# Ledger of designs, part 2: VH-VL binders against q9r0b6r508to684

Target 1, 177 residues: q9r0b6r508to684
Amino acid sequence: HIRSDFRHGAGGWQIRSMGVSKRPLQWSQSGLLLGLRGGEELSAPKKFLGDQRLSYGQPVILTLQVPPGGSPPPIQLRLEGAGLALSLRPSSLPSPQDTRQPRRVQLQFLLQETSEEAESPLPTFHFQRLLSNLTALSIWTSGQGPGHSGQVLLCEVQLTSAWPQRELAPPASWVET
Short names: E, the ipSAE of ESMFold2; O, the ipSAE of OpenDDE; V2, 0.75 times the mean of E and O plus 0.25 times the DockQ between their complexes.

## First folded at step 1 (VH-VL)

Design o01 (framework fv_oberotatug; at its last look DockQ between E and O 0.05; V2 from the best seeds 0.00; counts 0 for: pae E 16.8 > 2, placed apart)
Fold by OpenDDE, look of step 2:
Structure o01 (fold): chain C 177 residues (1-177), chain A 125 residues (1-125), chain B 107 residues (1-107)
Amino acid sequence: as target 1 above (177 residues)
Amino acid sequence: EVQLVESGGGLVKPGGSLRLSCAASGFTFSNAWMSWVRQAPGKGLEWVGRIKSKTDGGTTDYAAPVQGRFTISRDDSKNTLYLQMNSLKTEDTAVYYCTTDYYDSSGYYEYFDYWGQGTLVTVSS
Amino acid sequence: DVQMTQSPSSLSASVGDRVTITCRASQSISSYLSWYQQRPGKAPNLLIYAASSLQSGVPSRFSGSGSGTDFTLTISTLQPEDFATYYCQQSYSTPYTFGQGTKVEIK
C-alpha cells in the first residue's frame, strides 16, 4: 500500500482554496488541517499516481481527527487520468461514537466505477484506463459541516494495492497491452 | 524535521532593548502562525504573543504585560521570527521560546506543537 | 481572561503508579485544551491536544479527558522518563493561558 501519515511533513500534499477560506496548508505531526469554511482541494503527491490498477476495488482510507460533537465535513475523492475524471464519495459513514471527546474516524472510498456515491460513473474499461495512468488524486472538501467549533485534521491517507491474480486466470480483457 | 532555533538572548539593563530571532526550518514557514512563550527561572509558562501568516493578515496579538513594549514580526524570505523587546523590566527575565501553531477556520487557536530550545534573557541592573 | 488552575501543584509517585492531574478553567473553553510535558532544562513537549487527542510519538500511557471547564491528564503506568513538570494550556481565547504546572517527583 501507499501511505501518508504526516509524521515527518506534509509529504508533498498541496492545497488550493476555492471558497472564502483562503489559507495555506497547515501541517504538524498531528496531520493536515482541513478547512471548515469554503471549499478546498488537497492534491496527493506523485507516489499516489501512475499505474494504480492493482488498487481496483480497494479502498482509499482517510483517517480524520474530529472535534467533540463534530463530524467529518463532506469529502469527495477526485481521480483524474487518461483524459478522464471521476469523483467518489465515501462508501460508508463513520460509526457513531462518544461525542464528548475528539475522535478519529475513517472514511473509505472504494476504487470502483459502480457506486451510488460516484457522481460520474464510468464504464469498467474507462475506469481501468483512468487507473492505469492516474495523473491526479485529490481530496475535496466543501467547507460545510457541523464541526465548526473545532479542528478537523487529516491524519493519514492510505491507498491499498492488491497482488495480481495470475495463478487463477489470465489478465482481464480491460488490460491494454 | 522541524527545527526552531532561538537566538539573541543575553544580559540587558532595565529600560534597555533586545531583539530575539527564531530561525525556522523543516516546514513552510510562510504558512505558519508563530508564537512566543516565555518562562521565568523556576516558574511556569507564559504566552507572550502570536503572529499570523501573511495570507491570514499577518496580524499580531500580545499578552497584557508586554503590550506596547514588545513587537512580533517575521521575515518569510529568511524563515525567521522576531521579538523586539523594548523598555525591558526585571520581570521580563525568562527563557523565551518560539513555537509553531495550529489554527482553524473559526479563528480559534489550537496548540504549540513544536518548540525551540529557548534563549535566555536576563534583565538586571 | 481565562484562568487555568492545576491540581496538585506537585505530587510524589513511584514507577508503575497511575498518576492523575487536573486542570480547571475559569470558564468553558470547549475542548481547546492541551497538555505539555517539560523535563528539567528542556523545552516543553506537546502531549495532548484538543483535550483528548494524543500527539504523534507520545506513548499511549498518556491520555486526556474532559471538556468545558474540567480536564484530566492521566499517566496509566508511570515510567522513569515521566518525572517532569506538566502544564495545561487553553487556546480558546487570547491571552492564551497556562496552568501553574504540576511537578511529578519520584517518591
Scores: ipSAE 0.000, ipTM 0.567, lowest interface PAE 11.7, mean pLDDT 86
Fold by ESMFold2, look of step 2:
Structure o01 (fold): chain C 177 residues (1-177), chain A 125 residues (1-125), chain B 107 residues (1-107)
Amino acid sequence: as target 1 above (177 residues)
Amino acid sequence: EVQLVESGGGLVKPGGSLRLSCAASGFTFSNAWMSWVRQAPGKGLEWVGRIKSKTDGGTTDYAAPVQGRFTISRDDSKNTLYLQMNSLKTEDTAVYYCTTDYYDSSGYYEYFDYWGQGTLVTVSS
Amino acid sequence: DVQMTQSPSSLSASVGDRVTITCRASQSISSYLSWYQQRPGKAPNLLIYAASSLQSGVPSRFSGSGSGTDFTLTISTLQPEDFATYYCQQSYSTPYTFGQGTKVEIK
């Protein structure tokens, strides 16, 4: 797996915007501040890029810290590679939680066609082709979240790689007869 | 190497005041959340309070028994954490530890990964 | 406040035994749980964070499990140096609270 956990710095993450001067990220050992302005994305460092085909069918996991009374804004994961661009939505919705206390939440973005925000007329195997030469991995918020207060932090980003083949459970003795 | 060294403990009468210090080294103190944890002689651990880094707002939270009597502060230029204890009670008698708060990529929220040696505060008539 | 209840309060075991200590939270704390070891006369040290993750430098005979309200610390093959008191601690919400401790004695 490839991770950023921000204990010792911003981990090479940067704010990206079309045609504007770069502004520095705000960070702490608790994470990066998710206070993105309109048109801004958090762009991943080089270690998340390149040939990431082993992550096909695996999640990108974002760990957020949400303050009391807060809620994360809607988040998209954006991928660019091999001349293609995709946006992903979380693979599942967060379960209801007591918002009166600070909490950590995880969002998973499964790197498969089923996670794409909108269908498009892309070639067969487009997702795997994109992952063969990933040139950008970015976090974008598509608007203000309803009913939020305080600062939401990005505490960790993990890109998951495929694990050893373990789906082949040993058969019972009667299976092979 | 992370080091935390508490000082300022001693004997004080009920109703008195005392200030504890925790000298920190081996990490970027200004980015760290810090906690105080106490342990009465022969008893278990009790969280006293926490102060966040300035980048996270610098706010404090306290356990109910010390709310309004204890104040946690920090001086990032001196890498020092403080605990001001006022209106001390015999129930405040304990070894006081300073500790760091850290979070990890595989875990939830935070944990106390480095602890000082502790300093004893005795509140007795 | 979240109350943490450990069981047992103390135990006595032989070298090589498997030891299990449990911790129950008064409400769900997800995986916001840590385990600490305190040897006599020493400061506590972190063993397990995030319910199941082993802290660097901690022997692999220590493991943690559980989520929600029920958590377990396991020592797979007890060693003489494991004589200590063990505490669980929730960091789900302030005030952060510890269990009352479990004293492990080795015969």
Scores: ipSAE 0.000, ipTM 0.472, lowest interface PAE 16.8, mean pLDDT 79
Fold by ESMFold2-Fast, scan of step 1:
Structure o01 (fold): chain C 177 residues (1-177), chain A 125 residues (1-125), chain B 107 residues (1-107)
Amino acid sequence: as target 1 above (177 residues)
Amino acid sequence: EVQLVESGGGLVKPGGSLRLSCAASGFTFSNAWMSWVRQAPGKGLEWVGRIKSKTDGGTTDYAAPVQGRFTISRDDSKNTLYLQMNSLKTEDTAVYYCTTDYYDSSGYYEYFDYWGQGTLVTVSS
Amino acid sequence: DVQMTQSPSSLSASVGDRVTITCRASQSISSYLSWYQQRPGKAPNLLIYAASSLQSGVPSRFSGSGSGTDFTLTISTLQPEDFATYYCQQSYSTPYTFGQGTKVEIK
């Protein structure tokens, strides 16, 4: 698994926006403040990029710390690679627990061909190509949902890999010698 | 009071073009994602496409049957949504509804909370 | 594309009946499902969102349940104004897709 836990800093994560300069991240030992503005995205460091085909069909897991009375912001995960792009929504949201206490919430994003933004489905061959040379993995928010909390912390990001060697015996459609 | 009023429907020949308008009032149009949904006579609902708010990039998405032929646009200064329909086919005959695409308080669950009355487009020789 | 299939395509019922309509997605859509009602000659109106959340102003006799691939809409005590066509719709991924509709007709 590839992981960022933010214990010692932002870990190479950066705020990016289209055609404009970056602004600083707000960090604490508890995590990164998810205060993304419209058009901004939080971009993953190099360790999440490159050949990620072992993660096909596996989740990207975001762990958030939500304040009392708060709700998670509307987060999407954006993937770019091999000239292709795809945006994903959480596969499911956890049931709300006691909202009067701070809580950790996990959002899972299954790495599969469907997208809420692009016309779907992206053909499997193209998605495999995207994962073979991942050039960006970004956290983005639509800015919708007026009730979401701006004090939410991103505590961990995990890119889950299938068990190596046996599960990614390469299919003929991916790579051939 | 949210209101959506479609106009511009009518009879057009195959291969022709038509532009639909949806006049919006009662909400901050510039912040809203908007969709077009159609319904052929006696048939079910079919999503045509959507346009995001300017703050979310103003991008568009389309269903495969209309991709490359239809264009969704918006004029936030006029609170108006448009559907430009080119290369019309008899299969495009339908009532076209303008909808608001809203998110619940969590920001994750989308739904079409307001619908216009619809405007009929008939593509026939 | 995510395909939505409703069952039954039509049903006949009497005022006071309990009516159940089912909707099945071709793949898991979590809880990204809405239900709409369309009365003859009218635009659709939203009943349920997020699979089970009742829209403000919608009577409590309507309820939704399910997650993943299998969903149900229940009308606990059918009223005269409920004779209409009902549609499920997924918003998990584009293109957004509707079920074919279920017509609730007078027995």
Scores: ipSAE 0.019, ipTM 0.628, lowest interface PAE 7.1, mean pLDDT 82
ESMFold2 (binder alone), look of step 2: mean pLDDT 93; pTM 0.943

Design o02 (framework fv_oberotatug)
Fold by ESMFold2-Fast, scan of step 1:
Structure o02 (fold): chain C 177 residues (1-177), chain A 124 residues (1-124), chain B 107 residues (1-107)
Amino acid sequence: as target 1 above (177 residues)
Amino acid sequence: EVQLVESGGGLVKPGGSLRLSCAASGFTFSNAWMSWVRQAPGKGLEWVGRIKSKTDGGTTDYAAPVQGRFTISRDDSKNTLYLQMNSLKTEDTAVYYCTTDLGYDFWSGYYDYWGQGTLVTVSS
Amino acid sequence: DVQMTQSPSSLSASVGDRVTITCRASQSISDYLSWYQQRPGKAPNLLIYAASSLQSGVPSRFSGSGSGTDFTLTISTLQPEDFATYYCQQSYSTPLTFGQGTKVEIK
């Protein structure tokens, strides 16, 4: 799979926000130190882009470190390709518990044409066209409130693929097996 | 090019009040979390409190010794941070620094810019 | 409140020496620790953030390490301009707290 673990820096990730003067990404050994606001996007480097059809139906996994006493902010994954765009919500959201220590939380985003309450869902064919030439993969949030709800430490991003499909046995039929 | 300039320090009697100002320039003040840190003569650094940006809720946090007596506020139209100090005690005698965390993670509270400080002396 | 304790409170060193300053938190603060340098009569300067990340413009002889409760600032080859007081600071929880400081003096 394709991943960024931020061991040696930001790894080509960039904050994109138009019309706003902002500081560059802050990095630590545990990840990217960032506050992510509505309309502000953290954009993936080129290794996450291009033909990603083998990732159809597979998860993008974000590992986040959440501030003490906080919860993961409402994060969305935005995909753009072939003139199309789609925003995805996490496919499974952990039940956060307030704790004194920062927590490492994983959010999974299934790369599919629809999610619950998805904006602008796409027909399957159009989504596969989007994945055939992915031009942007971005992380953003729709909310930022009091306390630390808008602050996250991004520790890892993984894009999963079904690359070794060539070695899989053909689908079994009920008649055959 | 980032500048923080404190003013308003001086001599005040115990029980008195004083208002400090910090004029900020060279960055987008309205997006920044701003803090006050003090240092008593010959002693170490002590965090006083902070104020978040309006977009992050505009809330304030204070250290216990000053809670209920000090108020931090900001005027984004004037790029100015304030510290209103009431019911001053001799233990409040210190150089007061205006500080900012200009990193994207406003929660981290590491201060990459500091003013030169303004001295507040509380004595009879 | 998270209490930060530095060791030693002061030390004497010569140019060229390796200097190590430690900072201990009363509870786990992950890597939410910064190191500052304060030269006599000046405001503090940020050296290290997130326990080990070197601030832009800070010489590579400065390094930070640690996680949880135990943290270390190392100056690999002390220079004349490094005679100063050093402070650790946690940003894990409010109130933010500083260590008491370590003064590095000429031997």
Scores: ipSAE 0.005, ipTM 0.478, lowest interface PAE 13.1, mean pLDDT 78

Design o10 (framework fv_oberotatug)
Fold by ESMFold2-Fast, scan of step 1:
Structure o10 (fold): chain C 177 residues (1-177), chain A 128 residues (1-128), chain B 107 residues (1-107)
Amino acid sequence: as target 1 above (177 residues)
Amino acid sequence: EVQLVESGGGLVKPGGSLRLSCAASGFTFSNAWMSWVRQAPGKGLEWVGRIKSKTDGGTTDYAAPVQGRFTISRDDSKNTLYLQMNSLKTEDTAVYYCTTDYDFWSGYYSDYEYFDYWGQGTLVTVSS
Amino acid sequence: DVQMTQSPSSLSASVGDRVTITCRASQSISSYLSWYQQRPGKAPNLLIYAASSLQSGVPSRFSGSGSGTDFTLTISTLQPEDFATYYCQQSYSTPLTFGQGTKVEIK
């Protein structure tokens, strides 16, 4: 499993704009302040990139801390690789349990080439090509305002890989002939 | 390392004018939103106004009591913030603080407009 | 304009006490609230931002909570250096506004 828990810092995450300028992240022991301005994305460090085909069909899980009275912002996950791009919406949206206290919520993004949540679905072959050399994994928000973003902490990002080698490992067997 | 130093305060008669300066150091001044906050003797804090960074439009906003009389400006080449005060009233008597929302430890400029650094203040007294 | 009202205006406390100060906004400001401490003759310093986030270098005995219109600053174990005036401030809407202040005085 590939994970950023932000216990000791920003862990190589960066705010990136399509231009040459970027600004520093605000970090605390509770997480990164998810305050993105228009045109900005929060970009993953290299450990989330490269050959991620083992993550096909698996979730990327974002753990957020939302303030009392707040709601999770409209977050999208953007993937780029091999000259291709795909934006994904969360597979499920949490319902706030209690608005009187800060709370943790999780957003799951299934890494699939087609679903009703995908904005730009790709043929399976092209999506596998994208995952074979992932060059960007970014968090993007479509709404910015007092109630939508800038008040949420990103506490953890997890990219879960299937373990086919362990599951498919052949049992030790004795063969006499 | 972040330091804000106000100057220009003094005694002025009602109807007079005065310009305050705030010299900034220890952070990238040109990217910071800057505010003036005042405090009348024995009273609470009152926000006067702010100026945004040029990247965020360089616009100014003012509290109603000073609108049309006070002007906030900045000179990024000199790392200096200004408050031009015209048509001064006795109600403008206060210590004036220069403030910024620049978080030194992260290098982040807060979208919440909280004031993580303050100058020492400069006293403006408006009386006859 | 968003009006900020603090309660109480003043209180007397002893070292070691738990002190609670409240702040009410005239309309919802989500979590766009900060708390400041001002010691006599000194400039204010930031304690809490975004309603509940502790500023770097501020002792952990300070905590903030609340959202919308009702907010609380708590000092869990009052120290001698905590005798000061405390202010809440909203940044949800321009003009930015402060509460009237709460003076924490020695008994």
Scores: ipSAE 0.000, ipTM 0.469, lowest interface PAE 15.9, mean pLDDT 79

Design p04 (framework fv_ponezumab)
Fold by ESMFold2-Fast, scan of step 1:
Structure p04 (fold): chain C 177 residues (1-177), chain A 122 residues (1-122), chain B 112 residues (1-112)
Amino acid sequence: as target 1 above (177 residues)
Amino acid sequence: QVQLVQSGAEVKKPGASVKVSCKASGYTFTSYYIHWVRQAPGQGLEWMGRINPSGGSTKYAPRLQDRVTMTRDTSTSTVYMELSSLRSEDTAVYYCARGDYGDYWYYGMDVWGQGTTVTVSS
Amino acid sequence: DVVMTQSPLSLPVTLGQPASISCKSSQSLVHSDGNTYLNWFQQRPGQSPRRLIYKVSNRDSGVPDRFSGSGSGTDFTLKISRVEAEDVGVYYCMQGTHWPYTFGQGTRLEIK
């Protein structure tokens, strides 16, 4: 698994607007302030990029800290690679909870090409091509908002990888039978 | 703290239009869908449509699509539902309700307005 | 559209006794994320609906323990372990898995 836990800083994550870093991140011991303005994305460091085909069908998990009375903003995950782009919605949303206390919630994003959560579904071959050379993985909000003063924090991001479960047999022309 | 407050009762003649308002407070207005649900006297609940207050995008029930319009004003945190070409069958209590989580329309409706009675009579 | 069918439509119950309401969907309510978005609402006379249960079996804040939800796939049940006078009203199931949202026709709980 590839992971950012933000214990010692922003870990290479950056706020970008139109592909260029526009302003510094606000960090605390509890995580990164998730205060994105219109057109801004929170962009992942290099360790989340490159060949991520082993993550196909696996979740990206975001852990958020929500203040009392607050709610997480609507969040989408944007993937770019091989000249393709796809935005994913969470596949699993946190249960409603008592809002009187600060709480941690998790959002899961399944890395797959066709679902009602995908904003622009891709054929499987094209999605595999995107994952073979991931050039961007970014967090952005689908709703309008200047951010709220309630201070939602991003505490952890995990990119899950599957271990190979099968051994492929050689082609029939190569094996006796 | 979170509440939806609707406009008062309306009495309309057949063929008229009605515009009901729903004012949100206690949360970030643009982060949650607002749904409209109506209930004819002695009948069950019928979903009419929803609006995303962030971009103003709407989806309406097919049976009402030609007559219903939903809009919002972000400066006042208010959603409007206008129903035109009123018929006696449109007599109902009209509710606005907040979507359970942001843009995620499939989660359900956790906060409801008090309802607006619309009576269509000759 | 997903059709939600409730039974019974009228439910007379003696105070202190249990009550049970069934809700059946025309297709599976299991979402692609593995969750089932089945909600239960209560509407007391003259009041707006109030959500009691979300995701099949989770009680909303402030809902008494005597209310419980269960089920999977297409078959769901709301149970009240000990009916009280204030439980009089109409109960609706609602699915949030498939757009558009759809409600059951309602079950009227009455004290006999």
Scores: ipSAE 0.005, ipTM 0.486, lowest interface PAE 11.4, mean pLDDT 79

Design p07 (framework fv_ponezumab)
Fold by ESMFold2-Fast, scan of step 1:
Structure p07 (fold): chain C 177 residues (1-177), chain A 122 residues (1-122), chain B 112 residues (1-112)
Amino acid sequence: as target 1 above (177 residues)
Amino acid sequence: QVQLVQSGAEVKKPGASVKVSCKASGYTFTGYYIHWVRQAPGQGLEWMGRIDPNSGGTKYAPRLQDRVTMTRDTSTSTVYMELSSLRSEDTAVYYCARDYEWFGEDYGMDVWGQGTTVTVSS
Amino acid sequence: DVVMTQSPLSLPVTLGQPASISCKSSQSLVHSDGNTYLNWFQQRPGQSPRRLIYKVSNRDSGVPDRFSGSGSGTDFTLKISRVEAEDVGVYYCMQGTHWPYTFGQGTRLEIK
């Protein structure tokens, strides 16, 4: 799997606006402040790019730390490759949580075509073509305004690969001892 | 219910090492920093350092940096503080405390363990 | 290291009367993010410290409203509007703006 855990810095992630690097990231040992303004995206370093066909049907997992009184903004994952572009929404609705305490949240973005994207659906072969030469993988927010409640800390990004196939990740409610 | 439970009292000889544990329950262990603070008999509070259970990253008080080590085990939601080359002036109650940090600064230590008494005597 | 100085060190108070504790820092506690990381803790005899106030004036959950914090820059005050018997203990200020984090020497509140 390809991971950024931000233990030693921003790891090559950059804030971009209209394709140009814009602002320095704010970093702590726990992760990056995901305080994006209108038109900004957080862009992945090269290790997430290129031929990612082995990730077809696998999730991109974002781990967020949410401040007290805050909630995750509507986060979307944007992919560009082979002249194609699309945006993915999280694969599952987050469970209600105690908003008075800081908490960790995971968002999964399944890398496959979806009928939910009626505005810009891609058939399987087009989605796989996009993954054959991924030129951008970006995190952006669609409804976040400025403010503390809309800001979260990005603690980890994982791009899951199907190869080598040693084991399947078990559901959260099942763990083999 | 949020709780930090520490290991029992220790009696050590000068020059020995001590390792104190702090077990967290009732919250997301990796979402909060854990600080260690000690208090010598009849004295005030002294900050020793803190650990981020998510990353394992640590910051230690400069006067203790060469003697203190903080670690964690996420599978057991436990933080450890080891102090080496013990001296009589290390006799104190050692506390762990939970804190929320945003961008390298803490908001304050909102939940504390019950304390572990460490006595250094010959 | 930032030096935190509390006064008075001993505070005898009559039940029902107000009490006030001063905390002064050797440097400004205003962080570059605009926040002031000044906290107040209470330690009752034989017990662990308990946070009362964070970021100068914010009361922790479950802390009675008779406790209030105020101040700015280098000068801070913890005030108890009406002292109760359970308020006996030692009170500490703490700064989290500058590394390493430091505590005041403590103020012992006693009922006279």
Scores: ipSAE 0.007, ipTM 0.493, lowest interface PAE 9.1, mean pLDDT 81

